# VH-VL binders against Increased recombination centers protein 19 (IRC19), part 16

Target 1, 188 residues: Increased recombination centers protein 19 (IRC19), of Kluyveromyces lactis (q6cq02)
Amino acid sequence: MVLIKSRKSIVTATNVCINSSSKFYLTEEQVQSLGDKEFLTASYRRFLRMRQFISKRQMVKESYTTYLRYKFKIEDFELKRSKLLSVSGMSAMDFRSSVQKSLCFLIKAFSISDAYSKDMIDDSHKCKKIIKNLLTVDYHRNRIINRSSNMYQYYRKDFTFFTDGQNIGLKQFEENLMRLNECLGTRL

## First folded at step 4 (VH-VL)

Design s55 (framework fv_disitamab)
Fold by ESMFold2-Fast, scan of step 4:
Structure s55 (fold): chain C 188 residues (1-188), chain A 122 residues (1-122), chain B 105 residues (1-105)
Amino acid sequence: as target 1 above (188 residues)
Amino acid sequence: EVQLVQSGAEVKKPGATVKISCKVSGGTFSSYTIHWVQQAPGKGLEWMGRIIPIFGTAYYNQKFKDKATITADKSTDTAYMELSSLRSEDTAVYFCARDRYYDSSGYYFDYWGQGTLVTVSS
Amino acid sequence: DIQMTQSPSSVSASVGDRVTITCKASQGISSWVAWYQQKPGKAPKLLIYAASSLQSGVPSRFSGSGSGTDFTLTISSLQPEDFATYYCQQYDSYTFGGGTKVEIK
């Protein structure tokens, strides 16, 4: 595969090579100039377009779609963060920056080529493993928790899901992911 | 917005050790790779190594693997490079630089520190 | 190990001149080339990445071209602030060219 010098993406089943003008990525100019609603809509569309590269397996594609919907439509990120890390106050990271870093993390996970250096390939593989582990954990969590109108209510003040010893591992995973979010400035 | 600020100039005797710092501000330290580059007086640029702070892994140019140790402290958004067993040929300006590791165009250096002059003389 | 060979090592030019700097890789590196500008006593600044992409905030008189092994940086109309040393870099394994000093004629 060749690296692109244009606005268009080069796409494979396992790899995406794009530039900053691609339909899979927002440019720095767009991140700075779009209104809040336009920014969220444009970002959501880019995340949805990545669905085709996450996996060929329908179950994984469905898990990705469910998680993406949760992140954009349901999640109260600051509440979730405060509960998992036992902290007060809001994240210091700019919202737009964190959303774009999350998209870039996802693109990095699936944008490898035989032209990439060993270091770039190693980094991409680590990102890919994190995303796939995240989706696997989310799939199992949703099997345990009712997916009706109460889906993702486990961060409610009165919900005791994580005090059950059998669910401690799930809580620890989500705490570790939130710590990774703090370090990366992402919202995975 | 993004700024890399390095520690001040150092004068060392042969055989000494020096540790220089690169503090990152205006961005998320852990989402970038920090590189170190040597420039001897009147000479060009030579890559020394890099660190990916979130993974805790450092990679070195083979020429510098026994000379340099690259570390990072996520809590202070600071990368470090330590040079051991200093000799006169280590006299140089040392730059830190950041790559855009999430950009599909590759690992080029979008922002640089101001440089730290290390002089080795007796 | 990938070697980057720049030419010329220096060029004397006047304001308004077209300046061309070339860089040759010892093996194919696709478009993984960046160009940096360095003024005396200062850190390098990124001008061009991916062989031809202009960094935000860099004047449009700077342009890059090339693919594979042969790469070129062009300054279409040299300005007073452009007198500096220019470096190419391949970022597959991070090798710099020897530099080209652009001096006042």
Scores: ipSAE 0.000, ipTM 0.479, lowest interface PAE 13.3, mean pLDDT 77

Design s56 (framework fv_disitamab)
Fold by ESMFold2-Fast, scan of step 4:
Structure s56 (fold): chain C 188 residues (1-188), chain A 122 residues (1-122), chain B 105 residues (1-105)
Amino acid sequence: as target 1 above (188 residues)
Amino acid sequence: EVQLVQSGAEVKKPGATVKISCKVSGGTFSSYKIHWVQQAPGKGLEWMGRIIPIFGTAYYNQKFKDKATITADKSTDTAYMELSSLRSEDTAVYFCARGDYFWSGYSYFDYWGQGTLVTVSS
Amino acid sequence: DIQMTQSPSSVSASVGDRVTITCKASQGISSWVAWYQQKPGKAPKLLIYAASSLQSGVPSRFSGSGSGTDFTLTISSLQPEDFATYYCQQYDSYTFGGGTKVEIK
């Protein structure tokens, strides 16, 4: 394992999901011991620190920031999940673990290491493609819907927005992403 | 309890193809790495390759890249290893094993299948 | 490619003995080493991961140590059920050692 830091990048080696010396990771101690507000604040700041690695284009960086704010401040994840997957129970995923795994996914997507084998680089490209597609879909969704509207409130109200024929493709993407979240234990 | 169950023993002639299955139950399949390991009679263990079922992309040991094809079916929680153009030197027990989550750069094998003996003879 | 050299290839021991098996990597692999036990006709069983972490359900008489290129598996007091073949594995790119057969003296 090699961990390299610079002004423009973070380079991580194998199995570095939690690193006590990294400003980009939450330690297991932090995940277990922080109060809810402190945990959310610490997590949000780490997601924001990844912004510089998402893209060099300002437009994409702004899309990332907008999506991140929706996830932390607006989204009702469990309601959205129940509507998209047609299930009645809450996720079995521990909230803190899912947030931590989402951060690890993002770091995997946008970090490169000289210690990475070819298969690890391929995995990173897959993760990167998922995030890029997610941000592209979010951008188009906001363009279709008034920019001031809270997209995730549609799940809360009655889920009818995504049953409209013009929006069925967005619903299919959201369903696929939610199924990915179930498999990975994430909250993308 | 996680369990990996492999298909039964096979006897094949030189030049034949064989496909071995590995069904995963009692735990997560799609987001974990599934590895394949060869053990020739009286010999040690040799890693062949792995697949991440959720992405469907396999990675191989260079020695086996032209011999083995690893696939997965997420709907049945089953991984497959296909061996082509069988030779006597392919006679071995083949094991599947579960590794770690796909984003980890390493993967020790916490659960193993019981093994499938493939005998190549005339 | 990373080669794992395991020593000895076999060792004869008695119940109650302390058995030490070593494994040397051809290049630095941090702590990415696992140890497996294999009994005849059966699949390998994970004993140790991350060079020194004991797998759940494995007796405490098994321990691992080392980092970088030199790694050791120790059985502090050999029991009858411990007669088996042991393999080290580096899991940065998945290479196994040649195995050590622990047999009855």
Scores: ipSAE 0.111, ipTM 0.655, lowest interface PAE 5.5, mean pLDDT 80

Design s57 (framework fv_disitamab)
Fold by ESMFold2-Fast, scan of step 4:
Structure s57 (fold): chain C 188 residues (1-188), chain A 122 residues (1-122), chain B 105 residues (1-105)
Amino acid sequence: as target 1 above (188 residues)
Amino acid sequence: EVQLVQSGAEVKKPGATVKISCKVSGGTFSSYAIHWVQQAPGKGLEWMGRIIPIFGTAYYNQKFKDKATITADKSTDTAYMELSSLRSEDTAVYFCARGSYDFWSGYAFDIWGQGTLVTVSS
Amino acid sequence: DIQMTQSPSSVSASVGDRVTITCKASQGISSWVAWYQQKPGKAPKLLIYAASSLQSGVPSRFSGSGSGTDFTLTISSLQPEDFATYYCQQYDSYTFGGGTKVEIK
């Protein structure tokens, strides 16, 4: 059953299909032509609009918003990458292209239809699992420790990533995610 | 076996319009990107644009945005490309191709139509 | 716009030869590279995707490598059916290389 049908999206009880011309996508003109501040603002707004499709649960929506703020305001991606992969030099992917690809990854994760092929459904499920695991890990990281002033200490210049047995799983998850970013050209 | 079957060769006069079809047979139409590629005689491949039928909106190479209009009809599993205001420079073989929807491969063109020759002569 | 520079434009080779074709992107494209084979009068055929993944049904003598800006297609032992034109493509925004014609010596 189709609940909402529009030029922007087709929404059913269990599925969302987002039009490529919708406000949820970054156009090629925006990627190539906007100034840096305008590009970051347009990108952030589109990631934020996806919040409505991530989950109905307030906790998950809040975790998603917290992670977005980290990515756009706090993260030094190249420093994090160099530490996790033990490499020198900058990532190969253009910054704006990587942001656009990250948004497309997120749309793919939460935009599926009953008309989709098995491959598209499988691909969407894999993307969704990655996003759900990412948000779960971030939630767990922030839940136990009251870190209002120090939420992402792992990414401080003076922090050494975990080598202790207690936190090796978190480091391994982040290394695997960064390797996925290298393969896909994303910045998840 | 999935196949993309294109309409036959066309001969047009300068200023005319031509519409080429690409019918998907034996597989899913709506869930894959359908791309259009131009190959001028004796030259290489040039991407023109794509449509993902379920999304309904086409995206174009800027070079072709004023020349080509890409559409899809889900009821007949057919994608179309219309070329307007034809000139001799538009003489080429036009291919449709399916972009795979695969997490690791992205939209590589896994299945191609046989091509449609459009000749513009005065 | 991302430009794909393919070299050489042509290569003359004999059956059993190792053939190497290179492709250079004007900016980083990660692994979003495919390689296609096209025979005269025919549509292109996908050989390699994601820079190094062999398409189902393609002989193992074809291999791809590279990441970032520099990519290579290798045919380890050229067969008679391999005389064709080869194209690289970045599929981040869909630009093809200029093509390499593999011809009989």
Scores: ipSAE 0.000, ipTM 0.438, lowest interface PAE 16.3, mean pLDDT 78

Design s58 (framework fv_disitamab)
Fold by ESMFold2-Fast, scan of step 4:
Structure s58 (fold): chain C 188 residues (1-188), chain A 122 residues (1-122), chain B 105 residues (1-105)
Amino acid sequence: as target 1 above (188 residues)
Amino acid sequence: EVQLVQSGAEVKKPGATVKISCKVSGGTFSSYRIHWVQQAPGKGLEWMGRIIPIFGTAYYNQKFKDKATITADKSTDTAYMELSSLRSEDTAVYFCARGEYDILTGYAFDIWGQGTLVTVSS
Amino acid sequence: DIQMTQSPSSVSASVGDRVTITCKASQGISSWVAWYQQKPGKAPKLLIYAASSLQSGVPSRFSGSGSGTDFTLTISSLQPEDFATYYCQQYDSYTFGGGTKVEIK
């Protein structure tokens, strides 16, 4: 059993290693059998449910929701990957598998149990730090460049932002994150 | 497609040190935990420790903390385990194994090396 | 640490028999249990993960069940290639059971 803490209560989570239907992950059967639109909708719903465990602060929850919408509706992951890593060809990672690994990364970062070994707790803390850093960088990036909702749309839709020399620090962060995605098979 | 290939058998004298390698092929080295497991002759499996190559962090079974040192070289996709101050009771087959980084499958050891026999004799 | 008590230590069986191996955890571990098959001179092979999920390429005669503290591996109709030693493992902190040797009757 895994305990996940929410802003209002402690929720006894669905067992993360049980291959059964849950609020927080898709079963292997669902991953294989759902249509593409159904898979995306079910996955998006589960990412949204994690919002309550990331932070109690409304601003952080809003930043998370904004980032999640970008990932599901705006991002051209393969184009971004090819530009950041200077490679040709598409990722070898299956799309559905990478989305599931990303959700699992998030669950691992924000769920703990007394049954967890010190090894698993330490690993969870590292994953949590990565997600917190990701959201912090995204918040500061949007604060710097976003003067309106139109500026947010421009930035996230148009990858030319990453080629502007004045944004080289943000580009370096994105490159490092993409290299992590390559290693883990995720789409953070 | 992914395969773990270990170094060959070793015969050592008491007090010696031995270093065993585990090479990962198929490009998944940095995405997973690499575990080391001891199996004494005619006995069961005992977990020794693991490394997370992405983070460079090793974690040990307390029983083996003073005996084993686990390292990894990302450039060659190779994990290592070094055993120090060898004694006759260290005679065993040592396996490396890959554990998934994916919480939905847990950390079950889905791919194993072929094993390396270390014999400690006078 | 979490102890895994596996029983029986050995079982004598004939081809076609149903074989059941049990594993008990000293504390609740949800479904973080794997089962491995090891043949003499070979590395272990993963059969079951997450207590009940069949590993790709493993015959359907193998099944796992259980949750919490009590887990079982079942071979519904034993085949000649199934004579081996079987190990349970909890992968919360990587403790193996003592093993069960399935031998020819």
Scores: ipSAE 0.007, ipTM 0.535, lowest interface PAE 10.0, mean pLDDT 77

Design s59 (framework fv_disitamab)
Fold by ESMFold2-Fast, scan of step 4:
Structure s59 (fold): chain C 188 residues (1-188), chain A 122 residues (1-122), chain B 105 residues (1-105)
Amino acid sequence: as target 1 above (188 residues)
Amino acid sequence: EVQLVQSGAEVKKPGATVKISCKVSGGTFSSYKIHWVQQAPGKGLEWMGRIIPIFGTAYYNQKFKDKATITADKSTDTAYMELSSLRSEDTAVYFCARSEYYGSGSYPFDYWGQGTLVTVSS
Amino acid sequence: DIQMTQSPSSVSASVGDRVTITCKASQGISSWVAWYQQKPGKAPKLLIYAASSLQSGVPSRFSGSGSGTDFTLTISSLQPEDFATYYCQQYDSYTFGGGTKVEIK
């Protein structure tokens, strides 16, 4: 849940931060009342608004947009989860709650406020490093696979990309990220 | 549902080291911080530090940074606090406590361990 | 860094009395204030969070108010089980007040 103070966003030469949560999150009423299609559209729009704060580099911004499209249009999260964690059954988190927590994680990663304690600033920095690492890994992953129009096909029913020994480091990263998702209730 | 269970009382000589544990059980797919709080005999509560087990990152009250080392083993859902170079003034009840971690909020200590008495005497 | 000043340090009261405890922060902390009850030999128990929100399972006779720097815990009609020490806490950087002992007259 996003509880940060609503303020003007800050952009510096070395850092990008959002100092306002008012237009970058869904209200609790919206989370409860929207239909599934409307909820997904509203959520996707909020994630897209974050694009401006991810990085000033165009390649990173493009990787972010590509990854968002994958998450909202292509990913079968429960299948991916079952394959990576070698488990049966569905995740315990409600879909809407997990999407909301993922957005909150992203907002936290790029938010700084004079009301923040050292503890909160350190947490924000850790979240930012996770997002940066995620996008870096996704960029390199897309460079090494076949340049087909569906660059995320290895996340579908066929997980052969992850069974290739040369990609073991990528598989380990995805497994660790999914374990983080289990702990936080997110869908990063 | 959620319970924090601490290790038993310890009696130590001055200069010794002690390590106390806090096991977290119950709950499903929750995220949290584990805090350590000191309460000297007849005195109030003082925050010592915290760890976020999923990240393995500890943060300390400056007063305790050279005295305490906080660690966690996420595979066993157990947090630890080690106190070094024990002095008589370290005699206290030490509590572990949990706060939620949802990424952008501030949260109170919703569950507490039962406390561990550490007595330092000769 | 942030100091929490709690008053009074003790209060003598009878069953049925209204008890008020105050807590002052040395700087603005929004509503990031919790109140805890501690009985002798036991761990503290969370009563109030976000300055005014009742924790689940806590009797409605407990209430909290305040924002910014000045905060209050009120027990509207003291019961025998309420004789305890009460602590305020700011949970932005985790400073406790000195405590208030509520004891029988």
Scores: ipSAE 0.006, ipTM 0.519, lowest interface PAE 11.8, mean pLDDT 78

Design s60 (framework fv_disitamab)
Fold by ESMFold2-Fast, scan of step 4:
Structure s60 (fold): chain C 188 residues (1-188), chain A 122 residues (1-122), chain B 105 residues (1-105)
Amino acid sequence: as target 1 above (188 residues)
Amino acid sequence: EVQLVQSGAEVKKPGATVKISCKVSGGTFSSYTIHWVQQAPGKGLEWMGRIIPIFGTAYYNQKFKDKATITADKSTDTAYMELSSLRSEDTAVYFCARGPEYSSSWYYFDYWGQGTLVTVSS
Amino acid sequence: DIQMTQSPSSVSASVGDRVTITCKASQGISSWVAWYQQKPGKAPKLLIYAASSLQSGVPSRFSGSGSGTDFTLTISSLQPEDFATYYCQQYDSYTFGGGTKVEIK
C-alpha cells in the first residue's frame, strides 16, 4: 500500500522510494572538484537529509543523528579499522569514494518501493537490515558507555568500544561490519 | 579496462554436471552484479540469474532455478555457474556479464565474457 | 514477467541506409531499456542504455528513443561493420527481445 505520495518521495507500509534523487546525491563533478572541508560539509548535509527516511520513531532518528555525528566528528576510521582487523596500513579505498559509497548504501537501503522487482527489493532489505542493526548496536553501546562514564561519541578519539571481554557480541558485530566495509569500500 | 574471461568449451553426456567460471579483472568485482545469460544455438538471449558477491545470495529466473547454481569467490574475483542434470536442451553458449554496482537502479550489462559453449550429447 | 516483443525479426539493407528496430514492452517500463549488438560468434556489446543514452565508444550513428512501452533503435547510416543481431533488454526482470538480424544486401 502507498501511504504518502509526493514529488520527493513515495512512502509505503514497507518501503520508501525517493522520487527526486538530486537532493540526496553529490554529483560526480562535486565529488571530484570540492575541497576537503566543502566535500565533508556537503556529504554531512546529504546524510542528514536521509534522517527522514530512516524511521518515523523519534528515538531512532536521534540515534541516527548521534551516530552520524560520531562518524564525521569523532571517529578515527583507520585506527578503528587497524584494531578490528589486526592489520597495518591504510584502507585501499580513498576517503571521498568511501564517504560517497556509504551514502549510496544508505540511499539503496531506503529508496526501493514495492513496485520494483523481487531481487532489487531483497537487496534493499539486506541493506536496510544492516543499517537497523548498526543503529541498534550503537544505541546499546552508547547506553553501556554512558553508564561507565566513558562516552566514546564525545570525549575520546582512541576510545576502545569494548571493555575487557565483557562485550564480546559488540566486538564481533564491529569486526563483521568492518569486514563488510572492506568489501564494499564503505565507512559504515 | 574491465575484462571478463570465461572457462573453455565443455562436452558432456546427459545427466552430467558442468561448472563454468568467469574471472573479472581490471575492475571491481565484489560490489557489482554478475549475471549469467543463456543463448541456445541460433536463438536469442535469455537471462538465467545473478549474484552480488559481497551479499552472497543468488537470484534466478524461475525457468533455471532447479538447473543452475550461481556462486562467487571474492578472493579470486571469480563467479561460477553450475548446471546439473544436463539434457540435450541445455546445449548453448553461456555468457557472464557485469551489471551495475549494487547501489545502482540501472540494470544493464556493460561488460561481457566471451561465452562458453556447453554441448550435451552422447 | 515483462515481455519484450522486438520487430522486425530480420532486415536486409544497403550501406548508407537508415535502419529502425522497434521493441514493445508488455507493460510500462519508463525509460529502463538497453540495446545490444551481437556479431556472429561474439559476445553482445552494449550500445544504448536508459532508452537514449549512448555508451562511450559507440559511434554516433546509433541512437535510441522511446518511453513507456514503445522503444526504437536507429542506425542513421548503416556501415559494413553493423552487420549483426540487435537485442533490446528491460531492467526489471532482465527480459531480452527476440532479436533483429540486420543483413547487408
Scores: ipSAE 0.029, ipTM 0.623, lowest interface PAE 7.1, mean pLDDT 80

Design s61 (framework fv_disitamab)
Fold by ESMFold2-Fast, scan of step 4:
Structure s61 (fold): chain C 188 residues (1-188), chain A 123 residues (1-123), chain B 105 residues (1-105)
Amino acid sequence: as target 1 above (188 residues)
Amino acid sequence: EVQLVQSGAEVKKPGATVKISCKVSGGTFSSYKIHWVQQAPGKGLEWMGRIIPIFGTAYYNQKFKDKATITADKSTDTAYMELSSLRSEDTAVYFCARGEYYYDSSGYSFDYWGQGTLVTVSS
Amino acid sequence: DIQMTQSPSSVSASVGDRVTITCKASQGISSWVAWYQQKPGKAPKLLIYAASSLQSGVPSRFSGSGSGTDFTLTISSLQPEDFATYYCQQYDSYTFGGGTKVEIK
């Protein structure tokens, strides 16, 4: 049964189908032709629009918004990558392409059509599990670190925080997520 | 340029096990689905199963679920298919093929193929 | 299970002829169909994806059409290098059609 129908999406009791012509996607022209500030603004707004599909729970929506703010305003991705993977040099993936792929990963995680094959549905479910796990870990990281005062600085200075046995699981998760980013060309 | 290179031909006796490799180069291996396809001599193509290396779980054609085991090794960018309890009817060329894993349905077609591995089962 | 019925099983044609191969799905599959060419002793090559999109590097004489349950591959003017077996495939469970052998007279 269709519960809500719009030009942007069709929402049923169990499924959300996001139209490819909708404002949820970045166009190829936007990826290639916009100035840097305009591209970041357009991207951020699209990630924010996905908030409605992440969860109906206010706490999860707030966690999602906080994580987006970190990614767009605070994160030094290349420095974080070099520290977590113990490598030198920049990632091979073009910045704008990686942002677009990250958005498409998120859309795939939360968009299922009744017309989808079992393989497509399985892909969607796996992407959704990754996003849910990411947000859960981010919530626990905030609890441990007190995100508002000193969040993320441990990536820049040293790994003393991560060498403390009680935080080793957090470091392992961050490393695994960064390895996933390398394989997918994303910036999750 | 993406290239899929398979291991060489195998000759096995009935009841044996064989493991075929498919090495992916020139692309982001973990962002792809690797499919396995059987072609018996003089016959058509039959899909056996696939693996998405980043997720580590395989999905099979029900016909081959008890015959084939599909795995991947991320460190060597190699996918494997193991065939157990070989019978003469398993004699075939086995192909690996890539489907791009991103966000659209075009990735479900097999855009690159390995050269094929002939497995001969004879007594 | 979605069955793909491909016809004809074989066709003999002359250089310059128009060749049409059809595939019928047992249930609706939107545009989730690919077409492959296989030459003797070689791996298949992707020609058409999403029912009508031409793969890069494939000659423009190849075209695909159809949606729902009925799909067609057309070779507008057959060339000697087009001697091959052609297969359709649906994306839902990756079922291939039985193949069509195209033999140049």
Scores: ipSAE 0.013, ipTM 0.605, lowest interface PAE 7.8, mean pLDDT 80

Design s62 (framework fv_disitamab)
Fold by ESMFold2-Fast, scan of step 4:
Structure s62 (fold): chain C 188 residues (1-188), chain A 123 residues (1-123), chain B 105 residues (1-105)
Amino acid sequence: as target 1 above (188 residues)
Amino acid sequence: EVQLVQSGAEVKKPGATVKISCKVSGGTFSSYAIHWVQQAPGKGLEWMGRIIPIFGTAYYNQKFKDKATITADKSTDTAYMELSSLRSEDTAVYFCARGSYDYVWGSYAFDIWGQGTLVTVSS
Amino acid sequence: DIQMTQSPSSVSASVGDRVTITCKASQGISSWVAWYQQKPGKAPKLLIYAASSLQSGVPSRFSGSGSGTDFTLTISSLQPEDFATYYCQQYDSYTFGGGTKVEIK
């Protein structure tokens, strides 16, 4: 494992990007040695620190915070996974590793550096696109939820499939995101 | 212990097509880029291209763009490289190698290599 | 296209010698340089990444240094198992140096 040794950011016309920082990820020792409550608190704070890089727009920052709270407070990831992928059994990747990988995904989405290879830059762009799509979808779900308690139950707590075929696009997005989670070992 | 296991040696006639496999065992296939490297007899290493399976698109060295097609099958944790219109100049050992795209915890250096596949093109 | 010029192309050395191999990039690549060891009939093995980071399991007699355009691999006290061909690589766009064969005197 390579540790980032400097903390910097780059400001563009529309975004603020991380250049590099050891403050945005947990060390291997911290991941293994922290208690569960301490690990979750430390992880949450690092995800929250990323809010400044998501967007300059306050509404997008608020959408990010809402999604982050959903992931840490409400989501039953294993139930959601089993329903979306139609698989039995629990995820093979342990919880701490998946949280660490998810943070890495977010850091990559908002990182730029002269030291980055063409592949690293392409990886960053792909990650950023996925994060922006995720937040856009979540914004529209919240708008729908404000109009219907049934949508709230579907999305937030139970993640049940509608039998009438409604929300196929939402289900396909969630399935694709969960397949990405399986490939990367993340919990986006 | 993560290993990259390549298919066996191939002998082909000029104009033929060959498809080489690279199976990832003991680790997470999709968390890595799979690169292909050519080494002609007695010569050095030359990068051909790579695929990041989760993104589904390959990236090529322009020299090999019309010669090689790189694909991946996530269900079998296997990457493939197909060489078309084989010529004697394509005789070489072909290596697959794993590169991390996780630059926060790793590097894009090639940390694990397959054993190599010799492709011989002869009439 | 980034060119990696590696020198020397070969070096004759004895066990216990200090061996230095140099690699020069045609443009700045920060620290995105790896060094590989290849023995005849075998796949390359990663020794150094990020110009100076030692790969797990690699003996401490191997070290890397440099940034920008000039990079070196040093073997502080050559051992019998170190006779091999060494390659530098930049992984900004994946070009290898021409290789350096370390031969027994």
Scores: ipSAE 0.013, ipTM 0.557, lowest interface PAE 7.9, mean pLDDT 79

